# Ledger of designs, part 43: VHH binders against F-box protein At4g00755

Target 1, 377 residues: F-box protein At4g00755, of Arabidopsis thaliana (Mouse-ear cress) (q8lg03)
Amino acid sequence: MDFVNNLDTDTSLSILSCLDDPSDIVRASAVSRSWRQFVVKYSLSKNLCLKLFHQLSNVDHIIETSNDRNGESSEAGSSSLMDTRLLEKEHRAFALLARGCMSSPIESCIADAIRASSTDNYPVESILNTLEKRDRIGRTPSYWSSTGQHKTTVPESLLYKLIGDLCLITEVSIHPFQAYFQRGHPIYSSHYVRFRLGHEKDNSPHYNNSQDKKGEPGKSSIESNYVWTYTSQEFSMAQENRLQSFQLPEPVLCIGGYLLVEFLGRVQTQEMDGQYYICVSHVKVEGRSLAKSFRVENVDDNGKFGLKVLSYNDPKKMEEMDAEAGQDMDAEAGQSQLRNLEQLLNLLHRHPLDVVDYVWPDESDDEYAESEDEAEP
Key: E = the ipSAE of ESMFold2; O = the ipSAE of ESMFold2 at other seeds; V2 = 0.75 times the mean of E and O plus 0.25 times the DockQ between their complexes.

## First folded at step 18 (VHH; framework vhh_8fcz_2)

Design dd3 (from cc4 with Y32H H102M; at its last look DockQ between E and O 0.36; V2 from the best seeds 0.00; counts 0 for: pae E 11.2 > 2, grease 24.9 > 24.2)
Fold by ESMFold2, look of step 18:
Structure dd3 (fold): chain B 377 residues (1-377), chain A 119 residues (1-119)
Amino acid sequence: as target 1 above (377 residues)
Amino acid sequence: QVQLVESGGGLVQPGGSLRLSCAASGFTFSNHAMNWVRQPPGKGLEWVSGISWSGGTTTYADSVEGRFTIIRDNDKKMVYLQMTSLKTEDTAVYYCARYPDMYGDEFHEGQGTQVTVSS
């Protein structure tokens, strides 16, 4: 006898599935309790996140700061109640993640320089010099330099730690160094650059960067200690003394917080020794950081991890459309039920409610018993 | 059956304050988000403010943000619009309206209450 509700359910699910913007699913959840219950029941926020960012398939479980897991073991809950609690937790986390990926501000994402594949005149010409936007400090040159090579095919790389375990990266910028103190003022660029994003291989990851902050060679190889979940195309790099920006074709979600910059093809020899060098004065990375909202925990050997929610604070950068569409229709005398309803619906579409209702605080204990709630106030 | 009754409109000077009320009956009030919409003289409808079904979030049009506050009382089945720092541009008929749910509830609005801001 609930056929009518099931038909309305299938139609409503079809409409909600046409929403490609995660923020629209969030807004629908605030409109009514029944819309929110559909979004949660069918995991629409989680599934949209997985569709947009395949790297999120590595999320194994959600961790919240509440210690309410003891209540789960003390009483055998129904399978429907336990499913509801799990679906709510997943909904909250993925809804917040989607909002952060679409609306958090663009910012600089490098936290620290880790190491270079080689460094000439260590430590003076180390990777640490690339963190600042200048090519000298007083009269002292400020740049990273590779060691010299006789072959142009020997690559170099720079490894950086990002500001958080979850960053949506949009652009990398590199400033090759011009040796203003050498005859001819040569520029030591490379033919191409390539970017990799990823995480450490350790099952219990340790993101301690206090060792080797100067970028000196450590005891372990870069390639043996990191897993790269994204590798960009090769970008052509000009032999020009300017900050060169490389927009990624699509924003990339970096899980685990590491960036590798690879320099491919040497172009400039030093007159003194005839060897090829690559020298860089600055590296900048821009994107949307989720560090205030999330942390990655317990990365296992398969790359699966726990997603810990640190805060459900609302990103305030949601964009709304304020463009009008011929809104002088009420100049005539009469009002109609349908005209007012269509006009109101258009206005509500432009000004949806905030994300707060769809992202529960940890203390929310919702019940889905809406089927017995008829028109009684 | 479903009824929304607005009240509290009137004549007020610029910079003044006014509180609109909306009494709801005939439906499960706590299941529905509510909003205020206004119609200035000779113009179309303009959305003013909304409040979620739980009361957990509020939203405002840019023109009223910081001056107007939407409040709901689910126990009393009331929605309010507290207006301060009123301007001549706020002159309109103000309507209280209910959001529909996913199960086919229709839109409902009240009869409206006139707010006039004039020297």
Scores: ipSAE 0.000, ipTM 0.408, lowest interface PAE 11.2, mean pLDDT 73
Fold by ESMFold2 at other seeds, look of step 18:
Structure dd3 (fold): chain B 377 residues (1-377), chain A 119 residues (1-119)
Amino acid sequence: as target 1 above (377 residues)
Amino acid sequence: QVQLVESGGGLVQPGGSLRLSCAASGFTFSNHAMNWVRQPPGKGLEWVSGISWSGGTTTYADSVEGRFTIIRDNDKKMVYLQMTSLKTEDTAVYYCARYPDMYGDEFHEGQGTQVTVSS
C-alpha cells in the first residue's frame, strides 16, 4: 500500500493500531497545535481516508480553489518547503473529506438518468420515468420498460449520473412497476439486482447520446465507456409493488459520479407476446454528497485524477493560509509522540471533551459539514 | 507549573446572566484547546463547551447551545464562558480544562467556580 511507503513501517503500523474511530484524527488535530503538526507530518488524515475508501488511491494531486494565483511549481522552490506545503494541502483536503463522509446530511443523490440497456416503446417508456416517484402522472403511466426476451437469463441495466463527483452512497431503492392496466395486474420485477459505482472513460464521445440498441444484447456501450470501482452483492428483489431499499454493507465512496443498476433474472411474461420484461417505476439513491466541497478533474491515461477542493473559506471572515515548515524528529522522539497520542486517545474515550477543529481555523469548512437543516418552522 | 484559575461564579436568578473567566499560566496558551466542564450537585462531570487551539471553531453541549458562548483571548491568556438565560439545571461547579500536549503535558483542570441558579 502506498500510505505504508510514505511512513516508517513500524511507526505507520503503530499509528494505525491506535485509530479506533475515524473521528479521533479530527479530535486530536483540534486538541493542540502540536497534535495537529503530528497529524500532518504522518499524513493521518490521508491514511484514514485511504483505509476507509480504497478508491482514493487514484487521486494524484490536490487542487485548491483558495490558492490565489498559486506560486507553487514542481521545478521551483525549496524541496523541504514544497514537501511541507504538499503535506499541508493533503491534510486540509483529506480532513475535509473525512468530515464530509461523517457529518454531511443523507440525501437523494441522482442528478440524471442517462441510458438503459434496452427500452420498449422508446422514448415513452424510457429510463427518465424512473426519476418520478409516482407510477402515474395524470392518466399516463410512468415507468421504464426493457424490451421483451424469451430467455430469463438476459439481464438489463439502468445508468444514472449522481449529483456530484464525490458521493458517499449508503442505499439504493427500487420500485418495480405493476402494470395496473393489464389483466391480472402483473409486476415486472427481476429476481436480483446489483449495483455498480464508478466513472466515465474520457475516450467515448459517441456515447454522450442516450441511445439504446434494440436487438443487440451482446454489445453494450456501457462496458466500453465506464470503469466500475465498486460492485455490490446481488440483492434479492421481491415481486411487490413497493419501494424496496437495498442497504450497502458499508458506505461506498463513488468517485466520478455514475451508478449502474443491473437487473438479473426475469420473472414475469407479458400475456400478449409471451416474452419476459423488466419494468421499474422509480429508482432512488441515498447518501452523503460532497459536491459542494469537491470536484474530480480530468482522468489521465493511468486512471489518476486531481481532487479539487472548492471552498474552505467563509466569505465574511478570512484568515491567512498557514504554511508549516517541515518538522525534524528523531525516531526516539517519534516513538514518544506515538505513546502520547495513544494516551490522548484513551483519555478522549474516557473523558469525551468534544472539541472540533477539522481544518485550518476557517469557518467556511463548517458550512459544508455542519450545515443547518432547513426544516425551521 | 500549569495553572488554570476559574472565577466569576455566584448566585443568580433563573433567566439571569453570568460570565465565567479562566486565567491560564505555565504553558503556551495559544497552542491548546480549552474547555468548560461542570459537575451538578450529586452528579458526574458533564462537558459544556470547547474552543479549538486556533480559536477557529467552538462547540457546545446540546443543553447549553444558544445560551452559552465560549471565548478565548490569547493575548491575556484567558478563556471565558458567557452564560445567559440561566436555568436551575445549570447549577454546578464549573471547571476550565486543557487536554494534554503531544510532548507529554498532562490533563489539567482548575479548582472550579460555583454557579448557583435559584429563586
Scores: ipSAE 0.093, ipTM 0.643, lowest interface PAE 5.8, mean pLDDT 75
ESMFold2 (binder alone), look of step 18: mean pLDDT 84; pTM 0.855

Design dd4 (from cc3 with T57I Y107F; at its last look DockQ between E and O 0.40; V2 from the best seeds 0.00; counts 0 for: pae O 3.7 > 2, grease 26.9 > 24.2)
Fold by ESMFold2, look of step 18:
Structure dd4 (fold): chain B 377 residues (1-377), chain A 119 residues (1-119)
Amino acid sequence: as target 1 above (377 residues)
Amino acid sequence: QVQLVESGGGLVQPGGSLRLSCAASGFTFSNHAMNWVRQPPGKGLEWVSGISWSGGITTYADSVEGRFTIIRDNDKKMVYLQMTSLKTEDTAVYYCARYPDHYGDEFYEGQGTQVTVSS
C-alpha cells in the first residue's frame, strides 16, 4: 500500500518525524518504493543523523569507492539524474551511519596512546602504561605519572587515538594509581576529569609516540595541533583505587578520531618532595567504531570534509565475519604483545637490574640464603 | 566575562555559623564543577570543598569535613557554603572558584568574602 502518494508533504513529514530513532527511518525506507522515494527525496536519514550528531554538519560531500558502486560513476548524463543520484548517495551513506551507530557492538575504542602533557621518569612512567589493565609487571609498577607541581591548579592531560575516523563514544573509564609501595599507600587521582573529542588541525604532522620531555603542563602541541568539537562536563573523581566509569550524558560522535582526557585539580602530594602528582594505571574508552565503514577525507580550511564510504556491508555482519575468521583475535593478541614488549623495554631503560629481577624473580630469590634466614621461627 | 561574586562573610565567634553565597555568570554554569577555596592570613590558597556539575557529588578537605556543606542551585546559578562549628583556624578570605577551560595554573575566582572567627 502506497500511503505516501495519497498524503501531502506536511502530513507525511509529521508521520515520519515521529520516528525518532535513526534505525526506524532506515526501516521505513524499506517498507515500499514510495516510502523509500520519500525518505530519499526529503533527506530524512541525513536530517535525523544531523539532529542526533551535530558534528556531521561539517560533512560537505560523500565519497564512494569504485569497488562498491562502480556503475554509478559511468551512467551520469542528466541534471535531473544528477540531483537524484546525489540524494540517493547521501541516503545510502547516512542510512549506513545510522545502522552503525545503533547496531555496532560496544567495545574498546582506543587504538593508540599518543602523548601526555607531562611524564615523570620518561619513558618508564609514560601514557603507554595506561593501555593495559594491570598496575604492575612482576614487582615493577605500571602507570603513567605526571611531573610534580607545587600548585594544585596545574592540569594534566592524556591524548589518545581512537579506532577509525568515526567513533560513537558512550563512556570513558579511568583507574587512578595507588602507590602501594609508598608509606600510607597514597592515591594520585584528581578532583575532576573532563573529556574532549576532536581531530587534528589542517597540515599537522602525522602523530608518533614521542613524549614531550620538557614537562610543560598541558599547553604544548596538543592545543596547537587539535580542534575539539566536543567538551564534556567536569566529572568528579573519587580518591579511590578502582576503575571509575564516566557515562557521557548522550553518546557523542567523534569525527577525526582523537580523545583528550583532562585532569583538573591535584589532590595528593608525594612525601619525598612535597609536590602534587597525578597518576593513572588505566584508561578505557567504550563506544561503537565505524572504522570498517567510513573514513574522513579532503578536510578543507573551513573544517568541512568528505565522508568516504569504505563498504556498504552491514556493520553487524562485518563484525560477525571478522570474529568467525578470528582475525580480530590475532590482531588484538599481536598488539597486546607489542605493548607488553614496549613497556618492558621502557622499564629496562630506567631500571635495568630491577626489571630483570621482577621479570625473572627466581634470580632475585636466592633460595639458599633467604630460606635459611626465615626458616627458624 | 566569567564573573563570580561571593558574599555572606563576617565576624563570628568560635562555634558559630555562617552561610556563604556565590553568584555565577558569563558561562554555562551547569557544565562546570564549582569549588570553594580559602586563603588564611599569610598563607597560600587552600582548597575547601567541591561540587560536581550536577550537584550529585560533594567533596571536602579533611579539615572541614562534617562541619561545612556545599550546595548548588543550577537554576539560580548559585553556589553556597554552609559553615558550622567554626574555629579560629577557619579565618580566611573565601573564594568561589572553577577551573579554567584551557591549560592554566589559575582558578577563575571572585574577589572573595572575609570570614573572621575570633575568640
Scores: ipSAE 0.384, ipTM 0.792, lowest interface PAE 3.7, mean pLDDT 77
Fold by ESMFold2 at other seeds, look of step 18:
Structure dd4 (fold): chain B 377 residues (1-377), chain A 119 residues (1-119)
Amino acid sequence: as target 1 above (377 residues)
Amino acid sequence: QVQLVESGGGLVQPGGSLRLSCAASGFTFSNHAMNWVRQPPGKGLEWVSGISWSGGITTYADSVEGRFTIIRDNDKKMVYLQMTSLKTEDTAVYYCARYPDHYGDEFYEGQGTQVTVSS
């Protein structure tokens, strides 16, 4: 009885006593557990993540926080034992990441408002007001205002910290402010909006982030302290008093946890001084946060970073993820999964390196961006 | 390097029509909104029209709304301004423009094309 070596003997005897055909037991167990071993050996979870988000090629190493982080040594040691432990660690981390990117609920992703490029009447009309969805609190209006400019081409920006170091951003929504207390009730929108995602240039934690919110607004501090690894297309913004939603053409994985919202083109003058202003009552960012599972450690000059896993070493959590990946109580879905595994196994046994090229072609999407016709009315 | 080359200007009668063209190169054209600005004789620059990165949304200055139409072709990297019902006040050098990649800079624009509306 060779399968008894791989299973608890009491469990094996119980299964045999309930079934009259041992081959059914082997099929069920092998599909689920054999599938996991194959996925680990051929890095299928890692390759899936790289196919979805090529930015993840910048993961330099994986850091575990659980007490069972055996084999996290950087020393040489036995190469064959270290290779096996590395592959299992990569599988756990990337499987969790792929699950989070596809199945986490969509939620609001702003944690803090950091700084504006300019602020009129600071701090009363500061970026902090954009976190409030109402355009007034009691009798007091709630909005951020730029300083005035005589030229329409001077841009403005708002900098936010996201709720996690890894957030999959899908949509940014912006509510321009209508000055209901001014003659004509003008709306201080911009012609276009552009979004950037990135990380802080200083690779150490900032212990006084709240200090930056109240002082030193300006373009130079934003440009000198942040690296923007993603820049969106330039979306048209309507001169309308409503929350305007800007769906990104594809979801974008933000590594490092910072969002910059840029306003391009001033539209409306203030009658008193004849200068152009941009005013915003609310900014909302929606996406899938991976903050419960991951943190990003020290992004270097080449964009490489450490992926710190906060909570995946629980055997119950690992088994639940493997069960979802390996078995499905729906008979049709289970048969489809088995057929897909059989096809992949045949391909991998013939040409392991060719399967890697098939799953993730050697293309760089960094130099090439395709347009989508998604726009807010 | 960013290059914008305008063409299609000329002398027209009031009420006439012209179509301006702008050929773009040196950047990922489909990522950027495109704009037309103009400089009337002896005056500063005036924003005329804009078009979103995809072409799905167009905007116009009040003075030209209903008379001018902005169009883009991302495959050919071209922007057009179709002008109709032209007025003497539309006389200007017209520039195709886009926003710069850095905060401190203003528009990237070409050498311009002269439009003169005169009887």
Scores: ipSAE 0.402, ipTM 0.798, lowest interface PAE 3.7, mean pLDDT 74
ESMFold2 (binder alone), look of step 18: mean pLDDT 86; pTM 0.867

Design dd5 (from cc4 with F107Y; at its last read DockQ between E and O 0.89; V2 from the best seeds 0.00; counts 0 for: pae E 2.3 > 2)
Fold by ESMFold2 at other seeds, look of step 19:
Structure dd5 (fold): chain B 377 residues (1-377), chain A 119 residues (1-119)
Amino acid sequence: as target 1 above (377 residues)
Amino acid sequence: QVQLVESGGGLVQPGGSLRLSCAASGFTFSNYAMNWVRQPPGKGLEWVSGISWSGGTTTYADSVEGRFTIIRDNDKKMVYLQMTSLKTEDTAVYYCARYPDHYGDEYHEGQGTQVTVSS
């Protein structure tokens, strides 16, 4: 009936990794407290998330809105109750995160264009134009332009803020600009593009687009104010007037909410001055936003942070469920538990665990945390 | 640190074929796009061909498209340039190269290999 009460950890994990249809085992054991206790006790949700997204190793603690305010005490002589509550808090947060990463809708994830490494004819040809998908508004061209360079080896970059502190990024799309008003209708792309995802440094000053550096190689406020936890491979760009999509080899969890698009290798000169330019009419970033569920707080000097849970359920859907169930809160709780457990089993089925490789929670996961830079370059 | 070593150059008649090799070390080769550039006698560097990190996308200068093929082997950390239908205008020192990035990584190229196309 309930195999987790009668089996050791190795056997239970082996059975879970072999399921063809995890919904059947969830339904058979979903009303059983021992199944939930096993998932919580061995941190299956947390360890699955860490296996999928190494960036989560920097999560130091979980912050909940309502439960953290109530102030709870153990009965006399029961410190194990406090440990159980910590494991349950972690379970709820990481199960929600895993659910969001697997089932949230794909959407556009750019909230704001922050700055470019250079901008010709500022502010007319600024990074802000890349948020517009059209290459002209009425008769006015819409694009960002770098400054000109005599060397092909001077790179450029565009910095964006994402719509939330946690976004699972899947795809970046870039539309190079074709100067339809110039002789020959040149396309000002680059040979390659590369993407970085990360966060601001704790003490970094904030710069706006009005302070972008003009034409200087390798010197920018972007270089000194951000920590990049992910850097992609170098993708080839076609010298073609179309939106070009670059799917990341696997989805990447961005914590802290910044994207840098780097353009490597200049291709096209402008006839008038003989200098190489890079021009872009549109940048789009797609992924799954977890902004409604989570926020990053309390980033410390070691790059560790608190993961704040904002909401476990849609309040409007909860009101509908409450009306349908009347006053039966146990029925609603049972339905929520079934959905969470089913998603977890589905994830475990797709990502089977070797019991030897199962990662237990400890401080060793923070060995990938980045250090705070001490000086500006 | 970063090392790129070209080989396979030589003297060839017009219409002939030649295959250049580039051995890479000192960096995570499979993360980077790779390029061939050339320097004809008395002229500056000219980009010839590029290949994406995975090898899935290749690009060519107009002057060599259809005649040259760029290939990479990420397991062996090698880049190749297969040249066919060679012209006297292809005479140059050929370099394997990696572009710099925004964070001040420098332009990297090897010592080059001479290709001479002459009747």
Scores: ipSAE 0.672, ipTM 0.899, lowest interface PAE 1.5, mean pLDDT 77
Fold by ESMFold2, look of step 19:
Structure dd5 (fold): chain B 377 residues (1-377), chain A 119 residues (1-119)
Amino acid sequence: as target 1 above (377 residues)
Amino acid sequence: QVQLVESGGGLVQPGGSLRLSCAASGFTFSNYAMNWVRQPPGKGLEWVSGISWSGGTTTYADSVEGRFTIIRDNDKKMVYLQMTSLKTEDTAVYYCARYPDHYGDEYHEGQGTQVTVSS
């Protein structure tokens, strides 16, 4: 006996609207046909995803592969039947997205190192070296270096491609390089780092202006070819030879698959020429990739795009991944996953009234912002 | 329009104290790290202290660590520099600043505030 069928619509909506947890809405849709029909009819999965990630308002249509269609018949020629099929498609896509954001494994999300704003001694000291966690391979040092500058105010940036078009990014980690072969073993960090997430301009195949001549990539190419839909606050970086982790205040859904790491404020001069450099031995980005489930297609000039579903994962498998997140045997990986889960749970419990941009303080060594009691952002 | 207005400088004897203030306007203050930078007579700009966007992390140049304290108030859009145990080498024009980014958000500073430490 179906609870939703026994109540009026207003009471059912009130009860179901209290299900702000994506897992509860997905489970409600699986419990009975009447609950599923209600969740689909009122777009509860879609609306919750939009509440969590407002960038999803730029999805203007859902694209499914032919192997994901099951039992679809010829159209009946009614706009009401077509609307129902569109709502079902939206439900499937957004329910999958919600499950992926909760249950996909935490992993390194960098696929490629694309370009630096400047590079000393190209290609030897290029951005590609930042993918290697060691600061040397055999006898050869492994790091990216900017060119030198006499002014401390000249920023630098590193551009990376992520492993998928949709990645939920939680943490960026950066290891400044210590020049162990120079007198004094200087560390070429910056005062601050900032992160941007976004996509390439113009996904058209007619846009082919990237590499007209051989040479190192420049600041102009980064400035002209990308749209950043998220820009973080400015985090302090220490002049210390260690991997430094920067937890984003809230998990960020990157649509389009690009990350820019900006370095602000030069700290260390090289003795030989008296110029300031920034050098990095490793960059790591952690998050949940939705690359096996989704791709972004047809980004237009307004930032609208098609969300292509590549595969519907087994819902039981995704729920098993949720349970496994709490069973990680590696203490360091377990702590990182617990911080990410806490951040995500706090995001889900906030229902911002007027402002979505509430920002968690940096939790690394911040003694003042370890816990929150507030009921709203 | 981005504006940074420093105040609180003056003439003080060695060993004395001053508190500098900076009022910020024209940008989303809580997204930016803030800095104090100084220019001693006849010398270039020298970074003094910085504070992260939230105020959770503070950093200091070696020459001022233990003597200077940077504080911010995001509600009032203010940053402060509490200076103690002042030395003659602390004599400079002090500026409140944010660093420019990759897309040319410009490095901004006001007129500065003069700090003179002399007997």
Scores: ipSAE 0.607, ipTM 0.877, lowest interface PAE 1.8, mean pLDDT 77
ESMFold2, look of step 18: ipSAE 0.578; ipTM 0.869
ESMFold2 (binder alone), look of step 18: mean pLDDT 90; pTM 0.910
ESMFold2 at other seeds, look of step 18: ipSAE 0.596; ipTM 0.874
ESMFold2 (binder alone), look of step 19: mean pLDDT 90; pTM 0.912
ESMFold2, fold request of step 20: ipSAE 0.576, 0.557, 0.167; ipTM 0.867, 0.858, 0.665
ESMFold2 (binder alone), fold request of step 20: mean pLDDT 89, 89, 89; pTM 0.902, 0.902, 0.903
ESMFold2 at other seeds, fold request of step 20: ipSAE 0.525, 0.563, 0.606; ipTM 0.849, 0.863, 0.878
ESMFold2, last read: ipSAE 0.528, 0.427, 0.177; ipTM 0.851, 0.798, 0.664
ESMFold2 (binder alone), last read: mean pLDDT 89, 89, 89; pTM 0.904, 0.905, 0.904
ESMFold2 at other seeds, last read: ipSAE 0.555, 0.540, 0.565; ipTM 0.862, 0.850, 0.864

